VHH binders against Protein LURP-one-related 7. Designs and how they scored, part 19

Target 1, 182 residues: Protein LURP-one-related 7, of Arabidopsis thaliana (Mouse-ear cress) (q8gwl2)
Amino acid sequence: MADSETPYHPDPEDLRRIPVDLFASKKLPGLSSGDLGFADSSEHLVFILRKSSSSLKSLLDSSGVPLFSISRLHNGVWELHKGDVEKRKDLVLTVKRTSKRFSKTESEVSFAGESSENLVIKGVPFQKSCTIYSQDSIVAQTSLMYKLRQIYVGRSKFRLTIFPGSIDHSLVVAMVAIFLQG
Below, E stands for the ipSAE of ESMFold2; O stands for the ipSAE of OpenDDE; V2 stands for 0.75 times the mean of E and O plus 0.25 times the DockQ between their complexes.

## First folded at step 12 (VHH; framework vhh_8h63_2)

Design i4 (at its last look DockQ between E and O 0.63; V2 from the best seeds 0.71)
Fold by OpenDDE, look of step 12:
Structure i4 (fold): chain B 182 residues (1-182), chain A 122 residues (1-122)
Amino acid sequence: as target 1 above (182 residues)
Amino acid sequence: ELQLVESGGGLVQAGGSLTVSCAASGFTFDDYAMGWSRQAPGKERELVAGITEGGSTYYADTVKGRFTISRDNAKNTLYLQMNSLKPEDTAMYYCAADQWFGSSGYEYFDYWGQGTQVTVSG
């Protein structure tokens, strides 16, 4: 069993060539009750989403170290900050819903700082289905596992596929989390 | 203790309207995805409508255009406005709460109420 204390660091070469799958579930080895976990194909916990009492959420690594905090403004805009919910540091990105048509939602991601990269997330939040786009390229995609011909998998579990690119996997997970909440 | 208490059910004529409500307590309501499911006699329970923490909605095809799910976070209350009701809408309606993003399967929700009966006469 891979030491859960080892931070997840994907091989840079793999990031360039091979999509990475993370599996999200409320029931994973080593996951605390109430948390949502993201595990790799070997069932190793990689990321944890945790709720706080102040309507804030934390994205943690597998060791429980806070990476980001997620919050929602009164105007409906989502913010991602570095660090713990109690010690939020710099703004990383914002997510704003730009369109809602029927059950389909579109959100725009704006990165803070010098990054001019804009991403668009499209999908059906309640179905845990979304695709992150960078212009014409796909950054990541979620799919319900039961639709993947895995008949024994619960309907609440979903797969996150992260395609090769430069965006940190933790940010992808955060964006997905924000979108699915929105 | 987390509680979901449905109300507002009753008898209504076909074509009529009804609003059911769900009072939530014992948890941070605004951090949960909520949903309405229903179960008709002899049928499986089905998701009718869902709403995320942020307010994105989902509707079953059978109720699209007729039902509206909404939430009042200040009141910790979930609503389902049902218009143009049909006899086939007759069912026990259940409020459900999900810790993470909701689910299309009722059985995967974390919490659910005891239900309120909606009967639509033809």
Scores: ipSAE 0.793, ipTM 0.899, lowest interface PAE 0.6, mean pLDDT 90
Fold by ESMFold2, look of step 12:
Structure i4 (fold): chain B 182 residues (1-182), chain A 122 residues (1-122)
Amino acid sequence: as target 1 above (182 residues)
Amino acid sequence: ELQLVESGGGLVQAGGSLTVSCAASGFTFDDYAMGWSRQAPGKERELVAGITEGGSTYYADTVKGRFTISRDNAKNTLYLQMNSLKPEDTAMYYCAADQWFGSSGYEYFDYWGQGTQVTVSG
């Protein structure tokens, strides 16, 4: 249907029609020891999680630029702020556990400021099981890969699938990181 | 430098209770996910219980309702309270730590202790 002579470049929103996979690993090309990387299927880093001071973590882009800081409050609520842990800016969202039945956990994500729909996260944090819902739609879901690479992986690896939608991928990764730690 | 030292194992009668402990040193305990795994003779090491940085817990089906994992960050200590013990619970119990997230496999922890023997007679 498209003419081959037309210089068409699809809008970025159109490029989100198919799911995107990110692969979490402690060992990736270009990843510093102690960091956790999220990479595409070609092992190119997309996001980096880094520990900062006690109880504070940073989510960085592939160039090491701080996107968000993650902190756990004494009451068990988690906060995501824009910017570096040293110069945190606005609160972006909070994550609060709303249900726990043995290993199964449910948490609610509340966006700060403006009118935004709250999200629900369900899973088993310790087993890296995490599904993010917007109402009845799945925003993102983790799945385990360790059995296919047990001999060569050695330590923790999982896949994060982000389904088509309007939620920024960096926010999805941050929410997954919060849920799996809390 | 990082050390995990288990204690509290021993011989216990079936139906009895026992608490094993893991003393941690050489790292920031608060920031780690912690777990207990066990290995019986002739079997693979299996995850028994886990607890995340934020306190979410996991239990294997074989121990649900009988075992309780807890952490005391002020004392850098991980606990496993074992009630209603069965001969099948006999194993070497290992403390483990992960820098980022928990584990869904046998050996997917960053650090391990030397273990403490729990023997349940019948």
Scores: ipSAE 0.680, ipTM 0.845, lowest interface PAE 1.2, mean pLDDT 83
ESMFold2 (binder alone), look of step 12: mean pLDDT 80; pTM 0.806

Design i5 (from d1 with F27S T28I; at its last look DockQ between E and O 0.70; V2 from the best seeds 0.71)
Fold by OpenDDE, look of step 12:
Structure i5 (fold): chain B 182 residues (1-182), chain A 121 residues (1-121)
Amino acid sequence: as target 1 above (182 residues)
Amino acid sequence: ELQLVESGGGLVQAGGSLTVSCAASGSIFDDYAMGWSRQAPGKERELVAGITEGGSTYYADTVKGRFTISRDNAKNTLYLQMNSLKPEDTAMYYCAADQWFGEYSGDFDYWGQGTQVTVSG
């Protein structure tokens, strides 16, 4: 029984000073088959990524409450909306691929209603490797666990490091998910 | 459950071209990241190419510029176009599928039975 613990709310003080690590895995306590989970360093489930019909995905909190829906337009642009896939509310952000060179991909993130924050994601989706940039600052970065010399960690797991900043962790997870699947 | 069946393998001379295909059935093909892995005799299985749900591609350094991975979601089919083939490309080629973002480490969720590609020198 996955302890239906309180939704993950990072301490605001921690957000200012300490990077946060989330570990993504298909095998986590309390995670349903077919889902992808993001857990903290204590193996507590924080976010769930779930596939829905028609290439739609949902980002859920640890209690299974939908936070965002992820969809792809016919033109290849990804959209993130608030709420469930069936009850999508406001557009939050869009992700568009801007460059592909060999295996390296670059995407631009545009926030709805906000003119000032453009993010760039760079990496190799198939390697589960990406870095989110805000101008010259790093917002978040993924790394495969087996490359971190952790001998006992499955090769399919990757770590998401979120650096101190103002961007909500759920959005970071969503952006990473969009980039990796795109 | 997703089933994968490879085809198109064969004997080809060095410098030649070959296209292998993978037919997917039993699930929604477009929900999976796909990949081609190969295993040569006496060697470990290695990822050759990958393609995400959204169409982003990955290639091993050994095949960059020569191989092209593509997918036709309408046909539930994955392709690997291989050009400028070399004897070292000789291997059993496996189609693979992953439910989340692909598997660079080779731990895919689903595998085909493979198709043999032999390149003669």
Scores: ipSAE 0.806, ipTM 0.902, lowest interface PAE 0.5, mean pLDDT 89
Fold by ESMFold2, look of step 12:
Formats: structure tokens, C-alpha cells, sequence
Structure i5 (fold): chain B 182 residues (1-182), chain A 121 residues (1-121)
């Protein structure tokens, strides 16, 4: 065979740098009524969003262990705290809207503590359009499944693609959830 | 269970204005994304406007600049202000709610029974 016809054979390191997809859905195996699940391509739950009795929201792992609580202040700023809604711990980050032009929204994520890293989220919340940026790099991006309905999932509401990087996936999911509610 | 009841529909002349309202009860209204969909006879239901928990809005191209969605959480009420009405705006208007975010496709979790809007030439 000629060299130009040789199939591409990526080395293992390149394969480890591929994006990870999570699929958001209200209907998944093991998901309680009223919850929103984030699953992998095999429909295994990875994260769960749950409303609490106090109207605060929890992000849980696949075993139902609380990771973060999500709350919105009267001034419109969103807060993410460690732990359950009833036993909130340290503040992790805040999300504040910095621009709203027609339906387009921009928000800034500020991490608590000594971190100087801020992120920007841009999109149209009602259209489930959400892109998270670290400077000029894309951290994560959402897409609607009905335009991408192919071989991957049967009941997902939207897809969240997380690109290779340093930010914890649970934080990415929390930031997306905050932006899409605002 | 969230319950939605629309009101304010009626007959209006082309070029006129009308406000339809949706009263919510039976759950915490503030926690829902809300929307208005409409359906004319023989046509599919279409989402015309939406508003998230945090107040971000959506409008279909056919109503941009003419319709305004708003919510009053103190009164548990969703509004649709319709200006510059045209005969093609004639439809049954439905209030709708989604538990989490919004539903661009118009496939909401809860629906009202609708209120008729008729625009005559």
C-alpha cells in the first residue's frame, strides 16, 4: 500500500487526550423521579442533580454521596459549597453574570481561597448552549442530543463534552448546572 | 405536583395587544423554568417563549420583538405580553414548566389546559 493510503494509527498517549462525554437525562436506570442524571455512553450514572426539601440543590456522585450544594443568593450570584445542602461546608466557587445581551449570557466563575484562576461561561441558557473557557481554551461544551441523535444514547436530554484538562469533572458539571438555571 | 392555569385569552383586532397569564400552585414556582407554547388547528405545537429560573429568556423568531415573557415569583404567575398581533398568532396558548432547566424542543414536564387567542383582521 502507498504511504498516503495507510490508515491512521494513533499512539496510546493521543487516545488518552480525547474528550469525555456525559449525557444528561431525567430517565436513566437507577435514577429517582425528579432527579437529573449525568451518565456515560453506556448509561451508567456518574453524577446526580437532586432538589432538596429546602429548594437548594445537591450534586451527588453515582452512589448518592453529596459532593456539592448549589444555591442562588438574592443578588443573583450563585454559590457552590462542599457537602450536602443540610451540612454545607467550605465555599468552592461563585458564578456571577457579567453580561446579558438579548438571550446571550456571559458569566464569570471565581474560585474560593488562594486560587487566581477564573473561568468564563458563555451561551444561551434556555437553549442549553454552554461553553466554559479557561482563557482562550475550551474546558467543556454542551450540545443538544436531538440534533446529534445517532448511535450513542436513546434518552439523553443533552450532551456535555469535557475536554482534557486540569479541572475536576464534578466541578464542570456543577458549573454547567448553575449556568443553565440562570 | 405543579398545577398551571392560564387566563386572559380572547378576541383581539390585528395590530392590537393582549396579555395572557398563568397561575401556578401546588409546588415551589421559583424553582421551575417556564414557557409558553401555542398550537393552531391542524398545526404542531410550537414553543414561542421561555424563561429560566434565573431569568434568562428565549423567543421564537416568529415572535421576537413583539412578545415579552416575564415571571412574578411573589404572585406565582407567568405572563406573556403580546403586541402587534397578527392573524397567524391565532392559537391555543399553553403555559408549561420544566423541573430543571428549559426545554428548547418544547417538551416540558407540566402543562396547563390552554387559553384561546383569536386575532381578527
Amino acid sequence: as target 1 above (182 residues)
Amino acid sequence: ELQLVESGGGLVQAGGSLTVSCAASGSIFDDYAMGWSRQAPGKERELVAGITEGGSTYYADTVKGRFTISRDNAKNTLYLQMNSLKPEDTAMYYCAADQWFGEYSGDFDYWGQGTQVTVSG
Scores: ipSAE 0.634, ipTM 0.812, lowest interface PAE 1.3, mean pLDDT 83
ESMFold2 (binder alone), look of step 12: mean pLDDT 80; pTM 0.810

Design i6 (from d1 with F27R; at its last fold request DockQ between E and O 0.62; V2 from the best seeds 0.74)
Fold by OpenDDE, fold request of step 18:
Order: C-alpha cells, then structure tokens, then sequence
Structure i6 (fold): chain B 182 residues (1-182), chain A 121 residues (1-121)
C-alpha cells in the first residue's frame, strides 16, 4: 500500500505571508538592451522597465505589456499612470521628494482617488537603498546584492524584497523605480 | 551612443578650488544617472560623487562637504566643484553615466577619458 504522500499544498494564505524577492538587473535573459529587468529567484523576468523618452518610462510585464507609465515632473515630483506612455490613462499615484539630507532622500507617495493610504519612502537612491513604509510597517526594501555577500552576483544588481501586504507588486516596483530615479 | 569628455583638470595648490566639467554628446543625458570617479596612481578607481536623474546626490566620505556634483541638462554637461583640495585628491577624474539609477559600485555604462587633477602640497 504505497502511502500516496499527498503533495503538501501550502495553504494559499501561507504563501501570501512569504516575502517576495525580485532581482533588478540590466543583464537578464530575455531582456532587451537598454531595459531594466526585475526577475524572480529563478531568473525569470517578472517586470521590465523601459525608457520611452527622456522623461517617460514604461513598466511592463514579462510579456511586454505596458502596466504603467512613469513621468518625471518638475521639483522632485513623479507620476504613475495606468497604461502605456502613448495612452496616458488614469493617475495612480504621485511621488514627491520631501527631504534631502546627506544623500538621504525622503519621498511621500499619494495615491489618486479616494484611497487614504499614504506611504513614505526613505533611503539613498544612488546606493539603491530604498524602504517603503506604511505607517510603522515596511512594505518593501531594496539592498545592493554585493553587500549581501552573494559573491557571484554582478555589482550592479540589487534585490527588492516585497513584504506581505495589499499593495500590488507592480506598484511596489514602480514606486521603487521612481524613488531610485529621483 | 553617449560620449563623455572631461575638461578643467590642472595643477592647483592645496586649499585651492577647481571645477571639472564633463560634456556629453551623441545623445542627451537628462535621463541618465551621472557620476565622477577618480583614480590615483597605484590605487583603484573610486566613486567620488553621483547624481541621479532626479538630482539626488551621493558623495564619498573623503570628499563630503568639499565637493559638489551638479548637472546642467540644457547644456548636457556634468560638473564637479572641488573646494579645499588636498594632495590626496590628486587623481585622474573620470565622468561616468548610467542608463538607469546610477552605480554605487562604480560600474557605469559609459566613461570619459578622464581629466588630470594635481594638488600640490
């Protein structure tokens, strides 16, 4: 009687409680030159950041479908819109730099619409240090991979850890991208 | 393709000031993160200062408070104002560009040929 070990299907709720790591790199399988990719631990592309113009970027899914457009405005303000650059749809959120001190930058995220959720991003953009806060909780955090004692990882790569929460991962990636550009 | 050309290097006395410039050509660099690195004789190249697309800056501890990195997108030019120069600042200074967020590691996408800065004691 072969004990049919029922494959342990982790409770989907438990999976939702696990942080997700994405790895950002300019050199990834399937990534076009000039693009920045976010890949999972298996090096599968999840998101692509693409330049459309000097002030406009697109966040794409792994299939190349535009999810959001990122716009650089004046005075440290950035906007995220739904859709591609050519068809600016609804404003999703605004990121505004509020403080700059000793290379440390703080930005505030305001969601469009009736959402009262306010996020704060803190870090050093040039060092790829970024932490997104929701009040006292951490939404996401970036770190340079070479500092993580991963010897075989290119120096230009950084890790994005997204903690369990209600915010879509694509939005987190967008916010991180905006902050690091700011 | 983006080309970078440094200028403004020279001999300066300790305590003096100097501004080096980096002229970009081939394309605009307004969407690039920019940086200055330097290499002294017998030493490794090190990141001195960086500036993101949005204007956030980074400075190495050795130059913090003395150097200022700035960019003029209209002129497609990057600057490094160096004050209170020390003999230890003697190096070849290189302009660098990154297509996205900059490179804290110093591994930029584009490099200039460098401009020599010599500080006499």
Amino acid sequence: as target 1 above (182 residues)
Amino acid sequence: ELQLVESGGGLVQAGGSLTVSCAASGRTFDDYAMGWSRQAPGKERELVAGITEGGSTYYADTVKGRFTISRDNAKNTLYLQMNSLKPEDTAMYYCAADQWFGEYSGDFDYWGQGTQVTVSG
Scores: ipSAE 0.881, ipTM 0.941, lowest interface PAE 0.5, mean pLDDT 91
Fold by ESMFold2, look of step 12:
Structure i6 (fold): chain B 182 residues (1-182), chain A 121 residues (1-121)
Amino acid sequence: as target 1 above (182 residues)
Amino acid sequence: ELQLVESGGGLVQAGGSLTVSCAASGRTFDDYAMGWSRQAPGKERELVAGITEGGSTYYADTVKGRFTISRDNAKNTLYLQMNSLKPEDTAMYYCAADQWFGEYSGDFDYWGQGTQVTVSG
């Protein structure tokens, strides 16, 4: 089904907001073993990433309700569908690697439907370097968490900053998760 | 539980080449990010190479251009091809796995026992 609006629209109210930070971690209150959690600055879970099989993952809300399923196809393309991994609904987007030079990777996000605008993701997946662009604007960016003269403990811990815009935060998290796995 | 077993270490002359391998068992490693870390006596452990589920690679500057990481999911095996070896590459080499994206810090979920690589001048 075609949507009546593009996936990225700057909403006037969003342009007046500050960036939102989410913090990824394998160890958070209420998080099951094996999951990856995305929490706000108060350590409240906002999203959960869960594996279902070697090629299929779920993105869940804080209540454990499935939002999206993430799958990697044999040709290396990643797909995001609405809904549970067992009852996948509409295709939302695909992510395809468009270049890889040494450790630097560039991928293109194509939304399902009739939107002609695509997003570009650039970074180094293993270094948790990931920036999502819409044309010349930054939609979201990851950064490592370091204390001065100390290393943060835990696994897969990083910060995701989502800049004001129209793209749903759950879609941003899904795109980051895809890029960092690919 | 994922188990990792390295092999292929040994003594090699400077300038030589060596491939170390890591066999995974207990389950497939298809959905794991994998890495090779090394530790020489008296030094900190360092991540030398990594590879994500989807095949994106990372190399430390000290080995870039000389080492190649690869994975063969059908054989459930991770490889590190080491070329142009130097005495300073002498270390215990460890295979490591992470459930999600890999660990830049080298703090992986699972570790092998290591395989010794010794490069003589």
Scores: ipSAE 0.697, ipTM 0.847, lowest interface PAE 1.1, mean pLDDT 83
ESMFold2 (binder alone), look of step 12: mean pLDDT 80; pTM 0.811
OpenDDE, look of step 12: ipSAE 0.818; ipTM 0.905
ESMFold2, look of step 13: ipSAE 0.656; ipTM 0.826
ESMFold2 (binder alone), look of step 13: mean pLDDT 80; pTM 0.809
OpenDDE, look of step 13: ipSAE 0.828; ipTM 0.908
ESMFold2, fold request of step 18: ipSAE 0.634, 0.637, 0.673; ipTM 0.811, 0.820, 0.836
ESMFold2 (binder alone), fold request of step 18: mean pLDDT 80, 80, 80; pTM 0.809, 0.807, 0.807
OpenDDE, fold request of step 18: ipSAE 0.874, 0.871; ipTM 0.937, 0.934

## First folded at step 13 (VHH; framework vhh_8h63_2)

Design j1 (at its last look DockQ between E and O 0.60; V2 from the best seeds 0.73)
Fold by ESMFold2, look of step 14:
Structure j1 (fold): chain B 182 residues (1-182), chain A 122 residues (1-122)
Amino acid sequence: as target 1 above (182 residues)
Amino acid sequence: ELQLVESGGGLVQAGGSLTVSCAASGRTFDDYAMGWSRQAPGKERELVAGITEGGSTYYADTVKGRFTISRDNAKNTLYLQMNSLKPEDTAMYYCAADQWFGSSGYEYFDYWGQGTQVTVSG
């Protein structure tokens, strides 16, 4: 068929390109004990990580609806599937460690199906240091939380900054969770 | 409820080696991040080594190349192999666990052991 001219219709998300911060914590309003929450700057819960078994975790939305299941395979590769752990659907991506030098780790993310670009994650998993790259661009990055006047002791908190782009924030959170556990 | 019990501490001469162990009970620790912290008299507690669920390790600069952390999930046991020990390694060594992620040394762990004393003389 011959092409025809269509007007450009930018998606609303393209017009609202700003970085998004999420704050990970074990203590948030509405969070069940044992879960890990990701909240916005107003402490409104956005995502929940929940353990189903030692090898299976779920990423849930703020209402507790399962978005993805996270599993670690026997060979150390991690898989992300759509849906809850009982009704897992299509494979979405895998994460595999490609380099480890003392404390520094690199991992590759491979998307299922059409794959235009794989992602690379670099950091120090135990220290909650994580940066996700798409070639030369940073997709997301974690940072530790400190107050100006004192050092936090006994808190399990970090900030996740997601930069403007086309990747779903739920996928970014899942990839960070995988990297920091692996 | 995860419970952690350290063992293997003792007196050792400078330059020597020692392995401390941490036995977990009450449940398995397969999907926990595990760590070793130490506290010498009059000093703050410091994280010396950590290992994630997937096996990624972390070492403080003061122990890199001398200490090795490892886990045996089948035996529910965490290890710290300490080589080339120095008097400044003298401390109470604590096993720690976090149900989600590790620590940079400025966050608490969910579970702690009672500690095992390591004393390096020389």
Scores: ipSAE 0.729, ipTM 0.870, lowest interface PAE 1.0, mean pLDDT 83
Fold by OpenDDE, look of step 13:
Structure j1 (fold): chain B 182 residues (1-182), chain A 122 residues (1-122)
Amino acid sequence: as target 1 above (182 residues)
Amino acid sequence: ELQLVESGGGLVQAGGSLTVSCAASGRTFDDYAMGWSRQAPGKERELVAGITEGGSTYYADTVKGRFTISRDNAKNTLYLQMNSLKPEDTAMYYCAADQWFGSSGYEYFDYWGQGTQVTVSG
């Protein structure tokens, strides 16, 4: 009687408690030249960052559907809008640099609408190092893969770890992208 | 295609100052992270300074406090102001551009110039 090992289906609630890793690279299967991709641990493309000629950026899903547009104002403030670059819809959030000390940068994220949630991003943009904070909790963190003793991974690749929370992963990727460009 | 051309290199005495420039053409570099790398004879190429699209800067420990990287997007030009130069700073200096966030490794930049020679005499 072959004990039919019931495939362990992790409780969806348990899955929500596990941090998610995304790996950012300019070289991924299915990624177009000039784009930046975010892939999961199975190398499946999840998000795409794309540049436009107007200094605007788009965050796309894996199918190429625009989710958000990223723009920078003359005053240095970054804005995230819903939708395509050509059809800017509602403002989602703004990112403003509040402190720059040596190589360390701090930015404040303000959500549009009724959300009173404020986030702070701290790190070194050029080193692709940042941590997103919600008060005393960590929302997400980036780490260079070569520092993770993965000898075979290029220094241009970094890991984004998203911790369990209520913030959509696409927004986290957008905030990280904005911070690292700043 | 983005083209990068370095200039401003030369001979300078120890303790002196020099500014090297990098002119970009073909495309605007305002959307690029930029960097300076250098290669001394018999040594590996190293990243000395970087600047993001938004103006955040990075410096190698060997040049921190002495070098300043800056960009003029209107002129499509990158600069490296070098002060308190030392003989150890003698190298070929290369301009580099990255399409996204930059890199701590010079080899991962997308575009490179031909370099400008900086020689510091002891």
Scores: ipSAE 0.828, ipTM 0.915, lowest interface PAE 0.5, mean pLDDT 90
ESMFold2, look of step 13: ipSAE 0.727; ipTM 0.863
ESMFold2 (binder alone), look of step 13: mean pLDDT 79; pTM 0.800
ESMFold2 (binder alone), look of step 14: mean pLDDT 79; pTM 0.800
OpenDDE, look of step 14: ipSAE 0.823; ipTM 0.911

Design j2 (at its last look DockQ between E and O 0.67; V2 from the best seeds 0.71)
Fold by OpenDDE, look of step 13:
Structure j2 (fold): chain B 182 residues (1-182), chain A 120 residues (1-120)
Amino acid sequence: as target 1 above (182 residues)
Amino acid sequence: ELQLVESGGGLVQAGGSLTVSCAASGRTFDDYAMGWSRQAPGKERELVAGITEGGSTYYADTVKGRFTISRDNAKNTLYLQMNSLKPEDTAMYYCAADQWFGELSDFDYWGQGTQVTVSG
């Protein structure tokens, strides 16, 4: 009588308490040349970052559907809008650099609409290192893969850890992308 | 395809200054992260300085306070101003570009390099 090990279905509430890791790479299965992909721990593509122009990018889902457009204003402020780059809809958030000290950069995220939530991103953009803060809580953090004792992983790959919270993962990815390019 | 060509290298006395340049052609690099790497004889290539699309900079600890990386998108040119040069700065200096978030081993494009020699 083979003890049918009932697959442990973690409580959906418990799953919400577990950090999610995404892995960013230019080389992922199903990713087009020129794009940046974000994949889960199973190497499934989740998000695609695509360049349209020097100051315009798109964040797509794994099927290639545009989720957000990213644009840089002349004053250095970044804007995130819903939808395609050709049909930018509602403003979602803005990212503004507030401090640059040596190699460390700080940026402020302001959400559009009725949301009073402000986030702060700190890190070293060129090193693909950043942490998103909501007051005293960490929303997300990037880590270079080679620093994680994965010696065989190229230095261009980094891990994005998203901690449990109310912010959509796509927005986190967008904010990270904006910060690292800024 | 982006092509990178370095220039400005030469012989400089210790304590002197030198500016190396990297001219890009084939396409504009305004949407690329750029970097300077160097390789001394018998040593591994190392990242010296980097600059993102948005202008955020990075410097190796060995050059902090002495070197300045900058970019002129209108001229499609990357610069490295080197001050207070030391014999230890002697190396072949390479320009590199990455379409996203490049680091030393994964830059998309490389130049042929320009030699910088600092005499003691």
Scores: ipSAE 0.781, ipTM 0.881, lowest interface PAE 0.6, mean pLDDT 90
Fold by ESMFold2, look of step 13:
Structure j2 (fold): chain B 182 residues (1-182), chain A 120 residues (1-120)
Amino acid sequence: as target 1 above (182 residues)
Amino acid sequence: ELQLVESGGGLVQAGGSLTVSCAASGRTFDDYAMGWSRQAPGKERELVAGITEGGSTYYADTVKGRFTISRDNAKNTLYLQMNSLKPEDTAMYYCAADQWFGELSDFDYWGQGTQVTVSG
C-alpha cells in the first residue's frame, strides 16, 4: 500500500495567543452617527459604544446587541451591568477613582460576586492614556494614533492593545470607556 | 443638536486676568468632553485646555499653572479662568465639545469664538 502525505499538525506552542489591537473611531462602515466603534485591524466592527437619552451608555456587539450598560452614580462611582439600559441585569463591576494628582488618575475596578481580585487603571483620561493592571501584569493599554499609517477607515481616536490573558475583551473595552470618561 | 456660544473675551493688560465662558444649548453637555482651543492669525489652532465628563483636566504646557478649566453641568456652562496673561495668549478662543472622551484638534462641535487680546 502506498503511503500518503499526512496533514500538517502545528505544535500547540505555535498556536499561542498574541496581543489583540482594537481601533476606536467615530467613522467606520456600519457605525451609526453618534456612536463610537472599536474595530479590528481588518476594519470590521467588534464593539460599539452608544449613548442613551437617559444619560446611560451601552456597549454593544458588532450586530448592535447590548452586552453591558454603563452608568455613573452621583458619588462618582461607575457601574457596569449586564444587558440593555432598559433591562439591566446583574452588576458586573464597579470603577472608583482612588487618586487624582497633576492630571494623573488612578482607579480601582472591583468585580461583583465572590472574586476578590481587583484591577487598577492608571493614566490621563483626556490624553487617552489608559493602562489596566492585574497586580504587576498589564492587561491592556491604549495609545494615540498620531501620524502613523495603519489599515483603518476614517480617523481613529486611539488604539487599544489587549494582552493575552483570561479577561474578556468586552470587559476590557468597558473599563477603558469608563476610565476615559472620568 | 448642541450649540456653543462663547463670551467674556476682551482687552486686558499683560499680567492681568480674564474669564471666558461658553453656554451650551439645544441639549445638555453633561456627557460631552469639553475643551478650549485658540487660534492666532496665521497660526494653527491649539488645544489650550480640556475636561472630561467626569472632570479630569488637560492643559497645554504653555498655559499650565496659569489657566483653569471648569464646568458647571447644572448651568450647561464651561469656563476658562486665565491668569498672568501674556501677549502670546492673544487669540480667538473657541469652545469645543466632543461626543466621546475628547479630542486634541477635531472636536465634533465648535462655537464662534471670543477674542482675547493681551497688550503690553
Scores: ipSAE 0.672, ipTM 0.834, lowest interface PAE 1.1, mean pLDDT 83
ESMFold2 (binder alone), look of step 13: mean pLDDT 81; pTM 0.819

